# VHH binders against Profilin-1 (pfn-1): the designs that were tried, part 34

Target 1, 132 residues: Profilin-1 (pfn-1), of Caenorhabditis elegans (q9xw16)
Amino acid sequence: MSGWNAYIDTMTAAAPSIKRCAIVGAADGSVWARTEADNVFKASEEELKTFVALFNDVTQVPAKGADIEGVHYVVPRTEESLIFGKKENTGFFAVKTKSAVLIAVYEGPNEVAAQVRKAVESMQTYLNNAGY
Key: E = the ipSAE of ESMFold2; O = the ipSAE of OpenDDE; V2 = 0.75 times the mean of E and O plus 0.25 times the DockQ between their complexes.

## First folded at step 7 (VHH)

Design y5 (from b13 with P105Y; framework vhh_4orz_3)
Fold by ESMFold2-Fast, scan of step 7:
Structure y5 (fold): chain B 132 residues (1-132), chain A 123 residues (1-123)
Amino acid sequence: as target 1 above (132 residues)
Amino acid sequence: EVQLVESGGGLVQAGGSLRLFCAASGFTFSDYAMAWLRQAPGKRREWVALITSGGYTDYADSVKDRFTISRDNAKNTVSLQMNSLKPEDTAIYFCAAGYPPPLPYSSTEYDYWGQGTQVTVSS
């Protein structure tokens, strides 16, 4: 069986603290795959379209924050293809590839965040190398 | 009607070379990632090489620098050039297609599979 769900499974296996995640199109925010059932990633098409557009100029994001699943996150800083945010004990990492944006929402302290970031960045590298 | 048909397998001496071919039909070949996997007797299927629709390639550590995967979208064909063959390369080699590209270490996450072609490397 093929499909983007295998990528979701790989990220969540590498970082069990990921509560919900998704892979969406970089151009339009269309969902390619997401966690389901008890861990369903709940974001509207319009919210995701707005979110992926943040990658057009990541330097502006810390001033306004980012919304994922109707939750407003404080974004302390960004990198060229990385946006991450925090709200209380919840956070996210989002990375852009050529064709996709990977979004992982997690709960836990900074040590957990480091593991989640590594998993997302490893997948970003793989997809970029694969031409996505 | 979807088919992947492998050819080019055979018996070869250690240190020799073989080129495997896979002819695809019944789907939009250019959209799919293509892969080669192999299965030795009594062993699990293992991933060998991948080429994406964009032409990017990846290889298992055991075959890196010895094998080269390539594709011809006009002919709907994938090939695997195998150099410096070793007895441990003896296996049935399978062509597989997936969209999106399956993770390289996946031996199961493909949409379509060929029947396989036998490669035997004598010691």
Scores: ipSAE 0.031, ipTM 0.375, lowest interface PAE 5.7, mean pLDDT 87

Design y6 (from b13 with S107Y; framework vhh_4orz_3)
Fold by ESMFold2-Fast, scan of step 7:
Structure y6 (fold): chain B 132 residues (1-132), chain A 123 residues (1-123)
Amino acid sequence: as target 1 above (132 residues)
Amino acid sequence: EVQLVESGGGLVQAGGSLRLFCAASGFTFSDYAMAWLRQAPGKRREWVALITSGGYTDYADSVKDRFTISRDNAKNTVSLQMNSLKPEDTAIYFCAAGYPPPLPPSYTEYDYWGQGTQVTVSS
């Protein structure tokens, strides 16, 4: 596979509370890389296409929530190029770059959520600086 | 067919300079990160320099301040200017392309590779 797998490895190393993650195309939700095997990111192509379209107008997302891996998450608010959600003891952070959307699903309390957000935003910055 | 062709290698005395070129064809060059890696006799392949599609550059500590990587998207070429060459720079130098750039840049898994060009620095 492509060198995007190293990006997945870098994110999961930076925040061990990330259970599953993926890097997908911002235009179509096509998977560039994702966690595999015991930590396989299970979202379908159709679900990802729907999910990345949420970034076209993030202000609509809190009213409807978001679906990742067949799980419906409550989205309390959104920020520029950032959607995050909660479902009991699980959550996700998704950020948009010029060409990609990074999605990280984690488990744990709010203390670990901050570490996951930092890892995802650091990768977002790197990709934007690299032209992606 | 994707092709990367290196040129500019040769024999040079310590303290000298060489400029390596890599001509690319068969893919959308401007979208790809371009890199130079080298392999010295009896050693593992080592990353030397990277230039991304956005123009960001990075260098291995061993060559920083001596080597400069650049690209010309109109000509589908990447070049490596090598100054203040040392005997330990002796190696086969490979051009490589990746989309996206490997992270970290020292990772040696690229999508496309050239066949290499020999650089020999005499003591």
Scores: ipSAE 0.016, ipTM 0.294, lowest interface PAE 5.6, mean pLDDT 86

Design y7 (from b13 with A97T G98P; framework vhh_4orz_3)
Fold by ESMFold2-Fast, scan of step 7:
Structure y7 (fold): chain B 132 residues (1-132), chain A 123 residues (1-123)
Amino acid sequence: as target 1 above (132 residues)
Amino acid sequence: EVQLVESGGGLVQAGGSLRLFCAASGFTFSDYAMAWLRQAPGKRREWVALITSGGYTDYADSVKDRFTISRDNAKNTVSLQMNSLKPEDTAIYFCATPYPPPLPPSSTEYDYWGQGTQVTVSS
């Protein structure tokens, strides 16, 4: 098993409403770890490369939205290292660290979104402090 | 203790070649992906090349078709063959594994980044 999969497990345990998630390289979108089997994160390599490049200028993202796993999400606003979006009853939070991007796709009512955001931001802080 | 030791850097003319080596110890080398990164003065660290435990390779666009990463699991080494070198390739080159930090934080901290080896490309 990938050592990075332990971090996937940590995030999903912290926010059970996360349905699929991944940790990818910030420079190139290469997958370090992702949920598998029945919860497989299905984004292609090309889609991930495009997605991580959004962090080069997050101010342009709300006008275009973002695509994850072939699903187009409305992005209402962004913050320096945070992109989040919504599509009906699903949503995502993506945060950038020094060398990684954490992507979590969730399903549920608006109150679970706050828990998912907290989980990915906590992991972002941990990885940044560890030099990642 | 995890230890990574880079070597092979030096001064080379534009268009020349260098081969960098990274000797790894303290972990089961064959189970881990290995990467080369570089940092020029005043710039952010840049990923250069990756080789997975299964032998899949990937490269930054700036070095594609010029650099080749390889590994020798019997010797616990990863190498970077650098051809057609350009002045823009001047940097300190680091060997690293994308192995995650310990979870939870422990009293034992490991730096999976090596000390680096300087590559200088002159015109």
Scores: ipSAE 0.013, ipTM 0.159, lowest interface PAE 8.4, mean pLDDT 81

Design y8 (from b13 with S53D; framework vhh_4orz_3)
Fold by ESMFold2-Fast, scan of step 7:
Structure y8 (fold): chain B 132 residues (1-132), chain A 123 residues (1-123)
Amino acid sequence: as target 1 above (132 residues)
Amino acid sequence: EVQLVESGGGLVQAGGSLRLFCAASGFTFSDYAMAWLRQAPGKRREWVALITDGGYTDYADSVKDRFTISRDNAKNTVSLQMNSLKPEDTAIYFCAAGYPPPLPPSSTEYDYWGQGTQVTVSS
C-alpha cells in the first residue's frame, strides 16, 4: 500500500527520532505500510498478529511485556488504546484506531519520547476522524 | 478504466443553490475517500470538501455551513449540495478520489480526477 507510505513519512517528519514504524490492520496485524530500506521495520506477520491482539485487553500487557521486531520490551503501564515500552536506549509507542494500529520504534533517551508520542497520537486522531 | 464524471454545474444567481454529482467507475468506490476541489479563473486549485470511506466529512472554511458533501456507495456516487452561493464560488469543480485520503485533507494529491464541471454564480 504505497499510499499509506505518506502517513509513515508524515510521522517520521514530525518526529525524526522515530527509527522504524508501521501501520497495520487492527483485526489481523496485516501490514498497510512500513519503513523500508536502511530503516526497515522487521516485525513478522505472526509477531504483528500477536501484538495487535494485546489491544483486546491492555491491562494484561504490563505483566507480560511486548515483543516487536524480536525485541522484548518492558511495558510499565498502558492507557486506553495506547501501549508503550522501553528497553535500554530504545522504546516504542503503539496506538489503536478504529481499523489500524500505528507502531513507532524510536532510539534515544526518554527526552525524545514526548515528541514521538505526540506524532503518533496526532496521526491516531487524524485516522479516527477519517473513519479508520 | 477509472472514470470520474461530474454533472450538475450551471449558472445560478447569488443566494441560490446547486447540487453537483460525481459518478465513479473502474475502482472499488467504497474504499476511497472522495473530495471536491475547485479552480477559479486565474487561481490555483483549492480543496473544498472531503468525505472518507467511513463517512467522516471535512470542509474548507470558505464553504463551511453552506456546502454539504455526501456519498452513496450503492450507486458509486458522491454529491456536493451548495447553498447560499456567492459570486466567489464561481469555478470549475472537480471530483477526486484518494486511498488513503491525502494528508492534509486540503492537499491536492489525489489518485484519480474528473475533468470538472463549471459553476457560475451571477451577482
Scores: ipSAE 0.071, ipTM 0.416, lowest interface PAE 4.6, mean pLDDT 88

Design y9 (from b13 with S53R; framework vhh_4orz_3)
Fold by ESMFold2-Fast, scan of step 7:
Structure y9 (fold): chain B 132 residues (1-132), chain A 123 residues (1-123)
Amino acid sequence: as target 1 above (132 residues)
Amino acid sequence: EVQLVESGGGLVQAGGSLRLFCAASGFTFSDYAMAWLRQAPGKRREWVALITRGGYTDYADSVKDRFTISRDNAKNTVSLQMNSLKPEDTAIYFCAAGYPPPLPPSSTEYDYWGQGTQVTVSS
C-alpha cells in the first residue's frame, strides 16, 4: 500500500478540494491506497466490491445511484469509464483503469468539481499508460 | 534472491553510442516499472529514463531524442540505447525497478537497484 500512497498524495496536491480518496482493485475493490487519519476513506470491503462492479454496466447506475462511505449519491449520468455523483455539498468522481478504480470525494461548491475531475482523469491516463 | 545486473558500460568518444543492459531475476519482472538513473561523482542521483509495465516511456530533458529505453519481458531485461553521447553523460548508470512506478520518476523510492555500470565519454 505504501508505494501507492505517492499516487494519493499526487492527486490531493493537484486538487486540494479532495477530502478523501482511494485507489482500489477493479476486479475486487481491494484497497491499494487511501487517505488516512483525519481524512480517512471509510468505505467497507463489501461496499467497495459492490461499487467496482458498477463499472461492469454503467448504464444502470443513474437509475439507482451509488453508495460510497455509507452515503448514497445521486448519479446524474455516466461515461464509459467514469461514474460521478452528488449529495448536497459533497460529490465524487470515480474512474476505471485497466486494473484499478480511482475514487475521489470532494466537498464544496460546484466550481471545485472541475479541478477534482481533471486530477482524477490525469491519474487515470497515467495509470493506463503504466499498465494498471 | 532479487538481482539487477547492469552491463554494456565503458569508455566511448564524444558523438559515439553505447547500449546498456540490465538483467533482472528473483521477482515478477513484467509487473515492475524499470528505470535508468545516473550519478556523476559528487553529484546527486539524476533520473534518466522510465519504461512502465504498459510500455509507456518517459525521459529527462537532457537525454530526450538521444536515448531510448526498451524492455524484453521474455528475457527479463531492460536496455538503454545511448546515442550522440556527450562528456556530460559521464556517470555511473543504475538500473532500478519499482512497483508501483515511483511518482515522480526522479524519486529514489525504487524497490530494487543494481550496483551500476560506469560510462565514460571522452572529449
Scores: ipSAE 0.332, ipTM 0.641, lowest interface PAE 2.6, mean pLDDT 90

## First folded at step 8 (VHH)

Design i1 (from u43 with G56R; framework vhh_7pa5_2; at its last look DockQ between E and O 0.01; V2 from the best seeds 0.00; counts 0 for: pae O 11.4 > 2, SAP .717 > .668, placed apart)
Fold by OpenDDE, look of step 8:
Structure i1 (fold): chain B 132 residues (1-132), chain A 124 residues (1-124)
Amino acid sequence: as target 1 above (132 residues)
Amino acid sequence: QVQLVESGGGMVQPGGSLRLSCAASGFTFSSYAMSWVRRAPGKGPEWVSTISGSGRSTSYADSVKGRFTISRDNAKNTLYLQMNSLKPEDTALYYCATGGPIPPPLPDSEYDYWGQGTQVTVSS
């Protein structure tokens, strides 16, 4: 699982606005890798279990929002394998691969969202092609 | 350019049925969840129903659950809303929109697209 840290670094480096990332198991929310050190991804595995379950029915998520790291985000809309949330000048993008959920938490105005999305979706595509 | 064009609205008596359609273009239709939202006179937008990109998941507002059915044909880039057992309180302008339920109201910058709407009037 140590190799997964490289993907965390890749996503975090993709845009200055990206502050913390995590790669978790899509089935159970188990943490495969996450941002450590100065800006730790703080979500518990229990919280992540709940979060990844949102992908079972993404249609419900905008009505309820989503919680990450104890923070409640408004979810404007969802796609089949994409959940993103906003709160003030922060937000997150979460994408689902075959077996994982990639999460990026960012800070910045709405204009940075496109870059964050691109980062997680690029990783999503890569991992899907790799069978994950 | 994203375009959404609703059709199928009209006037029906209580207990009647209508089937709305939404023709989508300008984006990869199957990649996006789609929703129906309605606006009654003097009221804000009300979420009605959402369907996932693949069509595998659906959700409904409590006010329409059991009466309305959302569906989609990704080959035709078309979203549908079958409305049965219509009530006067269902009278509204019905919009199709990209994405899931929208906490009213979200700014245009929230990546949502809307059609022009189709009028549904339920009256005896």
Scores: ipSAE 0.006, ipTM 0.242, lowest interface PAE 11.4, mean pLDDT 89
Fold by ESMFold2, look of step 8:
Structure i1 (fold): chain B 132 residues (1-132), chain A 124 residues (1-124)
Amino acid sequence: as target 1 above (132 residues)
Amino acid sequence: QVQLVESGGGMVQPGGSLRLSCAASGFTFSSYAMSWVRRAPGKGPEWVSTISGSGRSTSYADSVKGRFTISRDNAKNTLYLQMNSLKPEDTALYYCATGGPIPPPLPDSEYDYWGQGTQVTVSS
């Protein structure tokens, strides 16, 4: 496995409410690393290509929502490089860097969302500072 | 256990061609992007090329664009690198890896999944 698995492990350790996680190429949605085994991240490459393209205009995303792993999420918040999706007691945070999109799907009440966001944004910042 | 085994290297004159292979096992090959990386003598790793899991998307380092072609055969769990118009600066040990381009190292983390590699030597 690639060194991208260390990024997956770091995010899931920092926010235990993360149930599934992936790092994908920002240009094409190709999977660089993902959670496996009991918590396989199951989005197809086609779905991920559509998903990463949402970052081309994040202002339009709240109106249409976002799909990951065949699940439709309401998107109450976006920022230039961040999409937050919510469905019932689950949600996701996705952040974009120059080369990658980091996706974390979590379970739990709104109180855990800040920790999930912090976990993915910490890796986003590290990658951005390294030119990725 | 994830295994990646490179082959197809050799010695060739400038302008020549080689095709590298990487046999993969122990994971769902078609689900992951794959990369070629090379290490020239006395140098650190240099990313060469990446291909998406489906094979629909490819990318290349500027130094190899137009000369190298990455491909995969998901039925055979095999990654390829066709290397044309080879130059002396392409001389290196070539490795395949899962995932995209080489990630920045994380503090206190150590991932070393490089196989033995396959040597490519371009000289006249």
Scores: ipSAE 0.586, ipTM 0.814, lowest interface PAE 1.7, mean pLDDT 89
ESMFold2 (binder alone), look of step 8: mean pLDDT 81; pTM 0.824

Design i2 (from u5 with L102T; framework vhh_7pa5_2; at its last look DockQ between E and O 0.19; V2 from the best seeds 0.00; counts 0 for: pae E 8.7 > 2, placed apart)
Fold by OpenDDE, look of step 8:
Structure i2 (fold): chain B 132 residues (1-132), chain A 124 residues (1-124)
Amino acid sequence: as target 1 above (132 residues)
Amino acid sequence: QVQLVESGGGMVQPGGSLRLSCAASGFTFSSYAMSWVRRAPGKGPEWVSTISGSGGSTSYADSVKGRFTISRDNAKNTLYLQMNSLKPEDTALYYCATGGPTPPPLPGEDYDYWGQGTQVTVSS
């Protein structure tokens, strides 16, 4: 397989509830790869730049929430390298590696969230072990 | 279908310069970061540089910082790599690729480059 698209495919296939994914540069929000075809990840570069900057101080994110693809999500809590949000029956998980941020947007009941988190964190671990 | 065609390689003496180009088609060029990667004989792929979709952000491997400059013309769907102060250790086949730095291969998979590459040889 070629490039980072293989990682997008892997994350998207990890759970049926995962609808769109993106891999972006942690420093600048540049898009390395994104879901395409029928369900395109639509966040702009500017939006992603703002989003990845949230990881500079995750402690403040719950107070203001986070925006992905023009949608505002409530962020119940954060971890050092994890930001997740919820809106009705949708949500996102974003994890930070050394050089990248992995984002997965999902649809479904709250029960599917655990599987989505596992998918992105698994990829996070893989990349971290590889030095990324 | 994604197409990437590299050009501009050649043979130069140490201290010389080359400018590589990559013509892209088959996707929304400006929506993606682009990278240069090189492979020397007997070595694995080495990330060289990345530029954001808009061109507003760039990054470089330590080995090329201060010598190489990545740029892009989104109107022409073209990626560039200006290489100055070339060294023998820069000798490699240079590829352009979509996305950021070269990803590690997933289990059971190999990383495939989309272009044929352009050969850069630095020798006295």
Scores: ipSAE 0.340, ipTM 0.676, lowest interface PAE 1.0, mean pLDDT 91
Fold by ESMFold2, look of step 8:
Structure i2 (fold): chain B 132 residues (1-132), chain A 124 residues (1-124)
Amino acid sequence: as target 1 above (132 residues)
Amino acid sequence: QVQLVESGGGMVQPGGSLRLSCAASGFTFSSYAMSWVRRAPGKGPEWVSTISGSGGSTSYADSVKGRFTISRDNAKNTLYLQMNSLKPEDTALYYCATGGPTPPPLPGEDYDYWGQGTQVTVSS
């Protein structure tokens, strides 16, 4: 399969606990691909623009939290290219590549978080190596 | 009709250099990311390098980083691969390829268009 939608399919297959995900432009938050239909990733353009800007200084994110899909998440952990958000029995991992931000929203107990992180980081590595 | 024609291959000693070219026609070259892919004897295709349509973003397989440089001249519709510090393991048939304006293929996916390849042999 060609196109960015195949990347969405690969991530959701690798970590079934991912309920919604997207690939967005790192510069402006424009949606390159997202989950659709019953699992539509619902973030607005303005919300995504604000969200990707968090990667400009991840050290400030734990104090602010992060909003995605109209949901406010506490951010207990960041790394240079990774933001982890948590809200009740849901969470997200977001990772930045050279040109994009990968966002995966999962539902379930904390036991699944490592699988979700592994899925998005594997794709992050692939895209970085491919120049994206 | 889309055509990709590679040239510049040949025989070279270990440590030597070659520059491959790929002449493209039949499409708006500057709109598409271009890749080099190689096939060693008895092996399947191995991705080598990709360059964005504008030329502003490049990427390389770990096995060639620091030794190979991909570039393009959009005015001449030509893709290049500068290969330095060549090793016997670089011996392969080298192809240029594109899938159009889409991102690079995932592992196991095919490019839409390929050239016929140019042979690079590193041996003495």
Scores: ipSAE 0.007, ipTM 0.196, lowest interface PAE 8.7, mean pLDDT 82
ESMFold2 (binder alone), look of step 8: mean pLDDT 82; pTM 0.828

Design i3 (from u5 with G56R L102Q; framework vhh_7pa5_2; at its last look DockQ between E and O 0.19; V2 from the best seeds 0.00; counts 0 for: pae E 9.6 > 2, placed apart)
Fold by OpenDDE, look of step 8:
Structure i3 (fold): chain B 132 residues (1-132), chain A 124 residues (1-124)
Amino acid sequence: as target 1 above (132 residues)
Amino acid sequence: QVQLVESGGGMVQPGGSLRLSCAASGFTFSSYAMSWVRRAPGKGPEWVSTISGSGRSTSYADSVKGRFTISRDNAKNTLYLQMNSLKPEDTALYYCATGGPQPPPLPGEDYDYWGQGTQVTVSS
């Protein structure tokens, strides 16, 4: 599709554990691009609006957790532009750029988390340097 | 197959108005944000405006804010751009695209727009 789909493909290809990705507007949660086909990223615009708003005050997120695609995740901790969650053998990493939120949902043991984080943060850095 | 077809361009004098349309097919239109992007001769692509899938949120480049209005009709799978108070610097080929503000090209990649674009020329 649009140029943002290339970013979805890049993130998805970064690790086999990454199953679904999305790029959304940081201000409103609007969907810019998302994984399609067999593993469709299913979060609604309303849900994403709520999710991206979590970045307004990340300090409260660990106490509440985060919901993506109707699934509730435990959030062990947060950083200024990073929210990640865990649920059994699944999890997500979400990073905020100047204008977007990049989300990667993964499946696998805890050992794969580092690779997922690296993938989304690498993209975050690239976009931030480009002014996005 | 995804199709985006822009229309509504033309030549107008400074201060004039145009309304662009983009007919979309081949995907669930309402599920995606849509954007307008323009390319002036000798310049790189410039993001113009974005509207969310539902149409409830909009954003604009500073260069067009207050003059342009983006809207959409999801029942008709159509994106619109109302351009008022046009300036010579608005002269460009205008494209519609899925997603928000269009990203920078990935390393080794180039941007390829879906439609043919519609030419807007503002000249006295």
Scores: ipSAE 0.115, ipTM 0.518, lowest interface PAE 1.8, mean pLDDT 90
Fold by ESMFold2, look of step 8:
Structure i3 (fold): chain B 132 residues (1-132), chain A 124 residues (1-124)
Amino acid sequence: as target 1 above (132 residues)
Amino acid sequence: QVQLVESGGGMVQPGGSLRLSCAASGFTFSSYAMSWVRRAPGKGPEWVSTISGSGRSTSYADSVKGRFTISRDNAKNTLYLQMNSLKPEDTALYYCATGGPQPPPLPGEDYDYWGQGTQVTVSS
């Protein structure tokens, strides 16, 4: 079996503007897979535990923003299972499934953000339907 | 090793009921979705139902919706299928299946782990 790294490859292939991404456990932020090498996703376990807990009440996140990889993002919007963060010409989308949180950090203008969102939401839907 | 053992099959009259069980071992049962799949005579495998690891989400094939109920008991590592209002076309070998501790199959892949199946026969 390819393991969780194949899902990282699928998301980055679907949206080339994704520079770093990870799949982490929704309960504890444990890393199931992440981009490596030149584009390593560098969030610590403590940071990821705090980050995934934002999904416990996404309505509070726009007022406070969100931190990932030591970077503070403004959060212009959330949905029940989605957090969108922006900082300058970069941003992230994070989506929650039943068991995991998918995080994609990207660079580029606003039209690129839609492609990134579609990539993570497609995977979210697939994993949820498979019971993950 | 992952092990799935189905039970509860048998012969029933049309309109009857059966409850299938699948005993699971060798993986963290509550972390993974479980499915029932059936193979009728002369046909390939047909997906019947899936339940999420937590048990909060269920899905059913149109052919069984309203008649079958999938459930699980994570404390007992057991998957269930309650089958009511059985019809002759429900006659099949019923399998439980999962990806186990592996991630789910990529689009176009299938389940890694299957039980041996339990026979359900609905006939006069």
Scores: ipSAE 0.006, ipTM 0.217, lowest interface PAE 9.6, mean pLDDT 82
ESMFold2 (binder alone), look of step 8: mean pLDDT 83; pTM 0.838

Design i4 (from u5 with T98V; framework vhh_7pa5_2; at its last look DockQ between E and O 0.79; V2 from the best seeds 0.00; counts 0 for: unsure alone 64.8 < 65, SAP .671 > .668)
Fold by ESMFold2, look of step 8:
Structure i4 (fold): chain B 132 residues (1-132), chain A 124 residues (1-124)
Amino acid sequence: as target 1 above (132 residues)
Amino acid sequence: QVQLVESGGGMVQPGGSLRLSCAASGFTFSSYAMSWVRRAPGKGPEWVSTISGSGGSTSYADSVKGRFTISRDNAKNTLYLQMNSLKPEDTALYYCAVGGPLPPPLPGEDYDYWGQGTQVTVSS
């Protein structure tokens, strides 16, 4: 569909436990690319606008939690440009760049979380180095 | 299969106007941001404008701000670019694309996934 879907494909190939992911505009939550078909990333533009705004003050996110695809996650910790959420046997990592937020929703035990984080941070680093 | 078909290009004098259209099929059009990208003679692709899936948010390259307006009709699965006050520097092949602003290529990626586009020529 677009050059942004290559980033989706790269992340899902690097971390097979990723079930759904998306790349959205950091300013407005608009969907630039997402997983489709059997793995449709189902978040509304309005929900994504609220979600990306969490990065305006990540220190308050652990107290609130975060919603993605209508699912509420506990947020055990954050970093300046990273939000990690958990719900039962699923979780997400979201990272922010200058222009975008990359979101990966995964399934599996805590042992796979490092692989997912590495996949999204690799793309974050690539985009940051390119000025995005 | 995603298909994007551009139309509405042509030859126009400086200061003139054109309206480009992009007919979309094969995906849920209203769920995605859409962009216009152009390729001038002898140059690589240049991002022009992006609109959110709902149409509520737009952005423009500095070179076209105030002259071009992006819009969409989600009932018709159609993206538009209204181009006013055209200049010779706007001469290019114009393409529509799914997604946000033009991404940097990943290693080994090629810019050649563009369709036919629609030619805009501003004479003088």
Scores: ipSAE 0.617, ipTM 0.834, lowest interface PAE 1.5, mean pLDDT 89
Fold by OpenDDE, look of step 8:
Structure i4 (fold): chain B 132 residues (1-132), chain A 124 residues (1-124)
Amino acid sequence: as target 1 above (132 residues)
Amino acid sequence: QVQLVESGGGMVQPGGSLRLSCAASGFTFSSYAMSWVRRAPGKGPEWVSTISGSGGSTSYADSVKGRFTISRDNAKNTLYLQMNSLKPEDTALYYCAVGGPLPPPLPGEDYDYWGQGTQVTVSS
């Protein structure tokens, strides 16, 4: 295993609908790890910097939506440490830990969303308990 | 295949300075944050510093703030750690790693380092 990459693999393997994942610094959007190979997570550092900043005021995000990998998603609602978006049969879940933001991009019908959320929130809980 | 090769370690007196280098290959270097971690004898791995892919953001452990400076040259695929005002407690094997701060270990596993590490010894 290769540090944070192990966590990427864990999230990606959690559900077939999860296609790409990233772990980034909550403060600056720096990429700690990302899905690579055939289905690489493509968000730029600048984009991620903007994205993680959304957690500074999640209440405004539904009005604006969120962009990941150059794709604009509708954000129906937010929670304190959770932002999720939808676009047709795709979407994302992003959760914030003490020091990181975990992002999972998925493809599938709305029914798969629950499993994706569970995957990222499980990782969120693990990292939070570890002080991250 | 990811390759990381650390260098620049050595023995110095307290208050001295060293500059570590890490030559990286096998991945898109500029796309990832890079970190320095260290392992002292009989101790677990300790996160030292992280720098973003672009180099625009840096972070440090409290134990090294104000003394260490992390930097990178993306054109050379090289990570650096300037260590000033070295203390005996800085003695450790220093590793560079892809990604952010040292992640928590998975159950039953130790943290996997990519390089061989470079030894830093601070002693009078």
Scores: ipSAE 0.383, ipTM 0.712, lowest interface PAE 1.0, mean pLDDT 91
ESMFold2 (binder alone), look of step 8: mean pLDDT 79; pTM 0.797

